# Ledger of designs, part 3: VH-VL binders against Cytidylate kinase (cmk)

Target 1, 230 residues: Cytidylate kinase (cmk), of Chloroflexus aggregans (b8ga54)
Amino acid sequence: MRVPQTIAIDGQSAAGKSTLGALLAEALGYLYFDTGVMYRALALAALRAGIDPDDEAALSELAHQLVIDVTQPTVADGRQYTVLVNGEDVTWAIRSPEVERIVSRAARFPSVRREMVRQQQLIGQRGRVVMVGRDIGTVVMPNADLKIYLQASLAERARRRAAELRSRNIDMPLEQIAAALAERDALDAHVSQPAADAIILVNDGLTPAEEVALVLNRFVYSEQALENGH
Short names: E, the ipSAE of ESMFold2; O, the ipSAE of OpenDDE; V2, 0.75 times the mean of E and O plus 0.25 times the DockQ between their complexes.

## First folded at step 1 (VH-VL)

Design b2 (framework fv_potravitug; at its last look DockQ between E and O 0.04; V2 from the best seeds 0.00; counts 0 for: pae E 10.3 > 2, placed apart)
Fold by OpenDDE, look of step 2:
Structure b2 (fold): chain C 230 residues (1-230), chain A 124 residues (1-124), chain B 108 residues (1-108)
Amino acid sequence: as target 1 above (230 residues)
Amino acid sequence: QVQLQQWGAGLLKPSETLSLTCAVYGGSFSGYYWTWFRQPPGKGLEWIGEIDHSGSTNYNPSLRGRVSISVDTSKKQFSLKLRSVNAADTAVYYCARDTYYDYVWGSYEYFDYWGQGTLVTVSS
Amino acid sequence: EIVLTQSPGTLSLSPGERATLSCRASQSVSSSYLAWYQQTPGQAPRLLIYGASSRATGIPDRFSGSGSGTDFTLTISRLEPEDFVVYFCQQYGSSPLTFGPGTKVDIK
């Protein structure tokens, strides 16, 4: 297999998709981003425009008016990518608590999501991208050169989620986290499934570096090729 | 409850411009992509293009350059223009609603409501 | 573009029989973007199945869809007189959206 130009990473919640995506992209010199950031960008724009997150019509219109772009980091401030809304750098602004509170509401509408997917596809068409999110391998980049579906045991994912929550000063019992994850899995079971041509990567017991190595070993990888822009 | 009604000239000469309009009744106009199809006699359907309430369009590459779709949100209407028609453009043309909806972060896309169709015949 | 093929071109059966229609895609299509339509002569297509296996509103339960990847199937468990028409599959896994050529169900 040649070095894939487009890499789609899907997987269970809390499986570590973002970590794998970022590291893989770094190894390949590719753009990494989670498609969720585009929805956050929309939410930010909605807030700024005073649009109600429950106003589907207004959000849809907004989505179509926005040009949301994601590029490799343009500033060395620890960011993994740069998010632009109509040319404005909103990379950190989209991480505000205000955006966090409404992003799910703003992003739930089909018309909005369709437009976001369209714009995501535009980014994907550029190549040299590792895209993480939902239904990337089936909907956003159905023709991605490499599709990965990341899986992890419920116990492992619960631990990972717990760590994430703690980083946000949220302390939740593992049992409760596991129950929540299980519920989400059940909801996703009929909708978010691996693409037929996706590789299934179970990462229990693996370090992020080991995961990356496993993926890289599946295709021809050379540093010289990377230096030449491949 | 939703109904689509279409109209336009059904007989054209070569090099003329096909013009059809579709009106939407009984439902929301925003939030959907409104689509044109055509079906040559005895053949399958061909997707022509789509437009949303904001005027954003997508066209089939096979017809790119000749196709134009427009929308009048105030009237809840959208129109199709196909320039420089020839005999190969003879078909029944349909307007339809492109329904896109998420199911728990999943996506479904289909055409649930259709116009009655308009036969357009191109003949010298 | 993704090319859809359907088989058989014509299916001759009697009322009450089971009909199995096949749709094959030239490349993998997400089930989310696979639909089936029924078309009576002189009428617009009617949505039967979306998401490969979900029945549209008002569609009788004798219609069912299945499949994944490149192979999809529409099944009519018990043919009714009104079912002897043409059936199309449709995909939007990638642009442009495309339809199959159709399967005509004829009465034997």
Scores: ipSAE 0.006, ipTM 0.505, lowest interface PAE 10.0, mean pLDDT 89
Fold by ESMFold2, look of step 2:
Structure b2 (fold): chain C 230 residues (1-230), chain A 124 residues (1-124), chain B 108 residues (1-108)
Amino acid sequence: as target 1 above (230 residues)
Amino acid sequence: QVQLQQWGAGLLKPSETLSLTCAVYGGSFSGYYWTWFRQPPGKGLEWIGEIDHSGSTNYNPSLRGRVSISVDTSKKQFSLKLRSVNAADTAVYYCARDTYYDYVWGSYEYFDYWGQGTLVTVSS
Amino acid sequence: EIVLTQSPGTLSLSPGERATLSCRASQSVSSSYLAWYQQTPGQAPRLLIYGASSRATGIPDRFSGSGSGTDFTLTISRLEPEDFVVYFCQQYGSSPLTFGPGTKVDIK
């Protein structure tokens, strides 16, 4: 009996990728992470080294000097995973407001992205992983056993984003959120495409529990998947 | 759709501080970088710096010691200050929106909405 | 950092003709992070092309972009009266962001 050992989840912004990924990994006992943690780790290291996130050469060299690893939790403190930078546990430090303020700036350079993808590939090679991002099934794990491309209607994604913003005391009109998401979809179209062998999952009208059950029952524990895994 | 309106004093003496403000209408203020450019007469555009809704800034290294950008998220406004101006700072100054911020894909660093421009002249 | 040059400085053409504008970078521009803008005198730039070849929202299909590495091209397939203005390229593959000096498209 063999279940998928590597699961790639790509999809639209605010489509619920992280929720699905975390729940799938929990059900399987797999490592879960969103690849954004790699860039947060780099941003933290840049801050500590006094490296300007606008200095592409210095940041690229820093990225090559760092060994960033993501493992299952090593501490029972509510974390979903452990993030190590050169062996140092930085799991909570990468979530600081200071890191959050610069992470997108640090992450924009293609040379940085190439090195982070290389390290993501090394993590994926270990198997037993659910990896969430934008190019996981096409670039990071092109041979992943299961690839999911998650979609939801613009209206549903706007509602989910509005609820998230409201929980942070940001009350933004739904129409503005929808416009921002639509503009993001257009900007992302050329860099975030479903892999040819990805399952397209539209999750409008599904609760997270229903979505997870659908994926597990149809694509992970199906008779076909179990039969092929023997 | 989205509109940027900018204002500030257009005539300065050497050593004064340039101060410009840009207001954003008809769109989300959060989730973008807000950017200042300048264009000297007959020259190309020069990137000055950027700010997000939380107040995080990045500046052109050539101006870093003289420039500051600030934000008032409640008013959907961001402002440029350039200290100790001289004749070389004479330019049309523009505010602009950087296309969407995402830590995984990075800032795309191209600019889809622009303010109307403010000519700033520094007397010699 | 990356210096952009544009040629020609002025391109003299008639309405209905095809315009080809060149932008050359001093170093390879990563991932074709290159944009083109149109600028009417006295007005702010207008985004035409991003990612070297992707047309911005609302831009007519007579505008197209191509190229990679150090060599990029903006093509206007059939010049309309409003197209006789200045065009700038801009790279965003390396910090600092840099702009080209512009090509003016003049009516002959």
Scores: ipSAE 0.006, ipTM 0.469, lowest interface PAE 10.3, mean pLDDT 84
Fold by ESMFold2-Fast, scan of step 1:
Structure b2 (fold): chain C 230 residues (1-230), chain A 124 residues (1-124), chain B 108 residues (1-108)
Amino acid sequence: as target 1 above (230 residues)
Amino acid sequence: QVQLQQWGAGLLKPSETLSLTCAVYGGSFSGYYWTWFRQPPGKGLEWIGEIDHSGSTNYNPSLRGRVSISVDTSKKQFSLKLRSVNAADTAVYYCARDTYYDYVWGSYEYFDYWGQGTLVTVSS
Amino acid sequence: EIVLTQSPGTLSLSPGERATLSCRASQSVSSSYLAWYQQTPGQAPRLLIYGASSRATGIPDRFSGSGSGTDFTLTISRLEPEDFVVYFCQQYGSSPLTFGPGTKVDIK
């Protein structure tokens, strides 16, 4: 038995996927990234090229022209990964408000998603990676060694999102946050289904450290692999 | 390449229900919130509420008891109903597109495309 | 709710001059969550600036935004004839979304 080389983490919005993914990857020395960073990289390239984010044909053509890669950090500036567009480091540029504004517009087209999934699959084939998203275990890495589907109650996810928004000086009523998350769940329902072989992990009562320890002890360094006498 | 066109009754009597519709041409209808605003003569804009393609709504608390927004996703249209109108509801009403993130839940709500506006006058 | 105040109510200038418009919030707003709009009378608003300082697509370089906390500024470096219209600030850091009452830029 070997330690999983490819780990897919899917699940509901605000369930803690990124926190779990980053900590798990840190423990294993693996690459971590949310697939959203690749869509952000495409959005940045579109902005720089003056491409209308509603122009599917132009975005699809741009996506096919770009090599978007995600690697282990290349500089020690606090980053968790390095994002490259045709070899250019765009790690911090993709966090701009301009990119945030248009990323979902650029990411919505099936032809664009197909090309992004292809590039995500190339990264996955290298192994030693924890990839976070909504369809990683079903579409991007259907043969991932370990698949986790992270869940949390709507109330808990709303509280976590409220705390995140408050850290960004956004004071939105909890009821509105919950309604927005429920709507996102409904939109994502068809694409954010747990894979048949995914482990369902409920995040309501666990700290991030407790979740990482649980995953490592039970699913990464399984008792089967650690059995005495071998 | 996105255009919003709105229509509806502009002259109302007190106690009647305002009904306005906004149609979206070009672009994707899903992945965005679709929003209603109003602007009383000589004043600033007031946010009324928003809806997405699945029918999920958020309303301004000051109007929640009187306002209803609905959507017809197949026609790419959304509609505002405001009940029990009075003279204070006299305003130009606008529909607009909000930035909505289906891969990243966007906390940003600023508006890039707008309908032409409909003047609503409430008089006895 | 956050109340936005704009000053001056009317700013009288000549073409070619610099315009400086102020927006003050009743409580702190992150610079990431403030927008500016331009409105010609009888027309819908047009987005100029979002995130306090990011210029929207198609907006000329003469428009710039700055500020943080409770104090925000829209600057038009060199007024063109079409710029003599009304400007509104908007915060989107707290629900409900709120707009300022507007500043009218009027020709002298």
Scores: ipSAE 0.007, ipTM 0.404, lowest interface PAE 9.2, mean pLDDT 82
ESMFold2 (binder alone), look of step 2: mean pLDDT 89; pTM 0.875

Design b3 (framework fv_potravitug)
Fold by ESMFold2-Fast, scan of step 1:
Structure b3 (fold): chain C 230 residues (1-230), chain A 119 residues (1-119), chain B 108 residues (1-108)
Amino acid sequence: as target 1 above (230 residues)
Amino acid sequence: QVQLQQWGAGLLKPSETLSLTCAVYGGSFSGYYWTWFRQPPGKGLEWIGEIDHSGSTNYNPSLRGRVSISVDTSKKQFSLKLRSVNAADTAVYYCARGDYSSGWYFDYWGQGTLVTVSS
Amino acid sequence: EIVLTQSPGTLSLSPGERATLSCRASQSVSSSYLAWYQQTPGQAPRLLIYGASSRATGIPDRFSGSGSGTDFTLTISRLEPEDFVVYFCQQYGSSPLTFGPGTKVDIK
């Protein structure tokens, strides 16, 4: 009788996860965020505390001392969500070049990731959330009501990436972009695998609006209507 | 490269349960919805429901919980059960393959099974 | 549910002529979510067109689809003897999936 309260979207780089997640959340009135924002929040806190992003022990200790939360937008300034560190709004601060530069280094440690997953799980337990990442359906929300694993062909993802680069005045050959994406896929293969109960959704040839309509019509509303005895 | 073959009972009495099975030969079983349809004599097709390799199902609301679809991923088979049949359930029943990506169009079909419900 | 209406119910033509078949939806359907099938008596449907205008693998170029919103058309540019069968449209933009009642193409 209920639409899914927790939606997990995983998939490979440049497959369109963020676009799908944001549009689904908008349609449902749910919280949307990618889990990377929580690692960016940790990185910001580390930067402010003068902690070396290669110091696992110091980062792990910091992570355990922080309360990182993600909520519906608290300010109407174009944000999709609000990120809080110990109650402080860091939504825009986490998008700084300095944070972006160190986030992958801070995020690589198992002890740090374990604590971030714990905090992600607390957000998920509230329900009414679309969470995007690489292991949401397998690790973060293994009991999510709806799990989507988003795929697109190498050619399509390369074209999307090429368009993004062109908007920044970078013209890179499609073959080179495709090769870089394929290498990233191979490195991610052991951590970014679909959950056994995930819907594998291939978005080649669909606009974002068409993709979200397909998901809503097929996977969100149809079973609730059936359970109502129509 | 892909072939669907179906089998099951063809003659039923009112109140009995229809049971049909569809087997998939060739191709990948994952990444698709395996779907059941029916077609009453002289009428159009009606979608019954679908299942994927993980057991995730969607059903037509008009069948009101009379329907269940199950899957045996190791055998690449899926089965339809329709409970409490009556004369209105008389139809040719088809299994078919739908792709996940925009996949509610159906490119491979079973041969069909005529099901007659009469006393 | 979206109701699909096909017209005419029966289309009487001669081999070599052009056939134009209409499918109308009770509410708007994205062109990306409309398909056409051909059905020979005693056989399962065969996919002809998906996404309103994309021809399925192995389908001859005499078959084409067009349309958007609530009004969709299947065109057969030059009828062959094997084309005198039934055609169905299907929408897949909204659950439950629905089909039209069919248009029968008959020999005059």
Scores: ipSAE 0.000, ipTM 0.416, lowest interface PAE 17.1, mean pLDDT 84

Design b4 (framework fv_potravitug)
Fold by ESMFold2-Fast, scan of step 1:
Structure b4 (fold): chain C 230 residues (1-230), chain A 119 residues (1-119), chain B 108 residues (1-108)
Amino acid sequence: as target 1 above (230 residues)
Amino acid sequence: QVQLQQWGAGLLKPSETLSLTCAVYGGSFSGYYWTWFRQPPGKGLEWIGEIDHSGSTNYNPSLRGRVSISVDTSKKQFSLKLRSVNAADTAVYYCARVPYSSSWYFDYWGQGTLVTVSS
Amino acid sequence: EIVLTQSPGTLSLSPGERATLSCRASQSVSSSYLAWYQQTPGQAPRLLIYGASSRATGIPDRFSGSGSGTDFTLTISRLEPEDFVVYFCQQYGSSPLTFGPGTKVDIK
């Protein structure tokens, strides 16, 4: 049977898109990653080169000089993927607090984002990939075989976020979590829109296992998908 | 030739807001994160958060709901506010500097301010 | 969050002796992201070692760091009187930044 080779998952913050993406990729034997890891890789390279994260020209030039790749895990150390910068494994290095400090600043420049999107598109062209982000179905992989836009109620997303934070011993009021998510939604409103051909999936009341089973049975392995395949 | 000098009220009652300010003398203010730490009596250091000259902030997730850091770039000062304090917030608070290119270490520190929270 | 454990809690030695201080992480930390600090009571901490083994500017060569994975060590080859203070390890490989509880080097 013909199954989608490229799957784009976009959606609201805390809607569960990384969990869905990872489980779908595991079921299909595909590469999974959040596009944010490529911006983290650029940020790490900028720190190593002594580049100010507010210097758009220097960051843009650096981005054009780098080959940032994301592959299936190259070592069995619990990673979900391997991130390479000019062939160097930076998978864990991009998780450092120093990278966290500057990644959003480095990622805000249109010229930097254009180059990162270009490199993301190269990864997507290889197929057998589930890519997660904010604009994957609209900008990065506009011709993806399957596009999912994941959404959930603010209350449900706040509950999920609260549970995640509590597992890390962080106790924050639900109202404050909800307010932060609503603010993020407003900031992303002009960027994070579902593609016209995306499947809108509401993640209220479904467990991760139920959601991945629904996607696989209805949109990946369904009779309709088989009828339209070759 | 860089010096950090900090000040603020050290005696608080539960539920009050802690306010501390750090002033930077010498050197460039841009190109660095300006950071707050605390150290409870007999315990290790805890990172609170940081801010740069443009107002870009990062906070320790454990304190994000109660903490805010602000900057006055013209005065080369940055300030910590911690809301709804309780006895667990009793600590010596420090300000410190981190270069953009080297967030591995904190190269200059303020003198510290003892904050006591008691009823 | 990564929890750092330091042992021993107190190390009692005499000037001229070698001190070996241990730092153990609850999960693997790249050696590139482990630092050691020294703190004299009443003063701010001072950076000694970063990247597990790189000595900070102005730090005497009697201080050295080693280790990888979850096990890291700070060694002071010959204790001087000013070295009888508290030492903290810190990881910066995962957010949030975390510090160990400290090892006090005490005079015997």
Scores: ipSAE 0.000, ipTM 0.370, lowest interface PAE 18.7, mean pLDDT 83

Design b5 (framework fv_potravitug)
Fold by ESMFold2-Fast, scan of step 1:
Structure b5 (fold): chain C 230 residues (1-230), chain A 119 residues (1-119), chain B 108 residues (1-108)
Amino acid sequence: as target 1 above (230 residues)
Amino acid sequence: QVQLQQWGAGLLKPSETLSLTCAVYGGSFSGYYWTWFRQPPGKGLEWIGEIDHSGSTNYNPSLRGRVSISVDTSKKQFSLKLRSVNAADTAVYYCARGGDYWEDAFDIWGQGTLVTVSS
Amino acid sequence: EIVLTQSPGTLSLSPGERATLSCRASQSVSSSYLAWYQQTPGQAPRLLIYGASSRATGIPDRFSGSGSGTDFTLTISRLEPEDFVVYFCQQYGSSPLTFGPGTKVDIK
């Protein structure tokens, strides 16, 4: 009788998982966030502490000292969520270009990822959440009520990202975008795999609205989905 | 091609509430901060506030308590309400599109609405 | 609140000359969150530069931006007649978002 309380969305960068996640969360009144924001929070803390983002031991030690949380917005200032580091609101600070430059490097270490996963699991236990990332359905929320894995070709993902950037007056060469996506794919390859019980969605030519409608009607509000949510 | 069109009452008396609406034609509504600015005659621009497609808002503290921005995602519209207006609120009001990424600025603007507050 | 100061207030030059416009912040601003706008009288502002140095779509190569920290510059390498208008800098990395008071580029 209930719709899914926990939704895990995995897939490669620019496959549309953040757009799908945000729109699904909006439709359901759930918390939405990309687990990357927690790695951004760690990266910010590392920058503030003068830690080299390539120093695994120092980063792992730092990660163990931090409590990183993500909640529904605590301030009406345009945010989709609130990110806290040891109780300090870092929601806007993690958007800095300095953080963006090092987040993938900080996120590659297994020891760091183990600590972040533990904190992600605590957030998932609260329910009413759409969590987006690389290993949500396999590691973070292995018992999520609904698991989605998005697939799209590198060329298609690059074109989508280029269109998004161009719509905001950012003109970046398509090859540069594709190279950046391929680099992120390589960094995430060791952890990003679809769960055995995940729904595989091929996002070829669907608009975000069409994709959300498909998910809601077929996997969230359908009689079969509601029965599985009992 | 994305366009913003705005409308609302341009003549107000002191103590009344200003109400302006901005409609977005074309393009994606999600992934952006939909923003209000104003410009008093002969002066620079002042940021009023912003809203995303989910209704999350951010306001200029100088207008705190008087400003409210709302969104109708199904119609791709967002609206500004400014309460208890006075002569200092006389300005051209603009809606604009801003991105949610660190490199984004305001690339698409409405045509502007002249709002005059006089007795 | 970050206060932006633009200098000079009015810059009087002839077509074909180089224009250099300054924007200084009361405290450090990330270069990724500094923009320049052009405004023709009676029109909405037009985005020229975002992220301190990135040219917006459709903006001619004669416009360039530079700077970091508290000191930012907009350069117009060779003024065209249509460039004799008002220019504003803006920071959009810290709430409240703030603009400079503007620099008017006036024809001699």
Scores: ipSAE 0.000, ipTM 0.413, lowest interface PAE 14.4, mean pLDDT 82

Design b6 (framework fv_potravitug)
Fold by ESMFold2-Fast, scan of step 1:
Structure b6 (fold): chain C 230 residues (1-230), chain A 121 residues (1-121), chain B 108 residues (1-108)
Amino acid sequence: as target 1 above (230 residues)
Amino acid sequence: QVQLQQWGAGLLKPSETLSLTCAVYGGSFSDYYWTWFRQPPGKGLEWIGEIDHSGSTNYNPSLRGRVSISVDTSKKQFSLKLRSVNAADTAVYYCARGLYDDSSGYYFDYWGQGTLVTVSS
Amino acid sequence: EIVLTQSPGTLSLSPGERATLSCRASQSVSSDYLAWYQQTPGQAPRLLIYGASSRATGIPDRFSGSGSGTDFTLTISRLEPEDFVVYFCQQYGSSPYTFGPGTKVDIK
């Protein structure tokens, strides 16, 4: 009897990867995180150091000097994980609007991404982890025990994004959201590819609980699954 | 440092095929999109198309029937072919490196030196 | 396709003065994905600004970008002799990517 120790979840924008990843990790007692939080941690460190987020050499040097770790929650304050930069808890600081504005800029350089991938791989080597992103099954954890590529219809993804924006008091027309996602899909077709050994999961008409149950039913029996009522 | 060098025939007659090549020196090749642009004398830039290391292309719809872009990943080179040229294709042609901005579009940080292409009878 | 217009077509100023260049889009530019380029005659374009307001690596701090939606501005706080060249805006929020016709900054 065995359960995958490393689970990689990739897929289309707004397909529900974070929800699936978090619920799977909860069911298995695993660490969950979106690799974007590590880029957010780097962006925060860059802001604090006064580094221009467009300065590749300075960012690459900073990334090399930082130890960014993601662990199980260390505080019972509603967090799903704890993000540490050189041992400092930055879990909530990385969610600031200032970090949000620059994270994509800091994350785009190949030299920076190479160092972040190395640190992501170190976390993956510990096992008992569900890692979410766009290239986890192809670049970060090419030997993951289970690889999932999550897809959903444009209409469903637009609805999910609209609900997310409304929860943040942002009201955008559904047509505009759908158009933006379609453009993103066309651009991302060159980047976000399912690994050859990935399971393609279509997330249309499934509740989050149904998605989790479907994935768990693909495992051979385990003590952890039984303890979690599966 | 990254440097782009381009070459190809600059003088063409109507109905001929334009062929230009761009070589990339320094830096990573597979992590970027490689793009062609043109600029008619005294006018603005026009995007022609892009290609990645795997050969995936995206073209400007206005040129789609006449344009093809190819890549030789081992040589770190990519090439533009534009068929059935006429006087309206007279322009300076540029190759450039496209930087990925999160999940949308590209802006261009390194450019080739340009090639003046003249189409005349 | 999104059409970009730039104004003025020609801006005549002296070294040391402030330059303000406008770029307007026919439709809202998604995520304010708008870039500014500088072009010296006979040379390839040079990236100045991307994401409407982010300065590219190596670009002096006298260059700044602002704006959102359909209205964008490039500001040069204090013109240097080498700044009297042509400037183009580009949107990359929608395919095909499109450029403005350019604004020429001329010396008085």
Scores: ipSAE 0.000, ipTM 0.403, lowest interface PAE 12.6, mean pLDDT 82

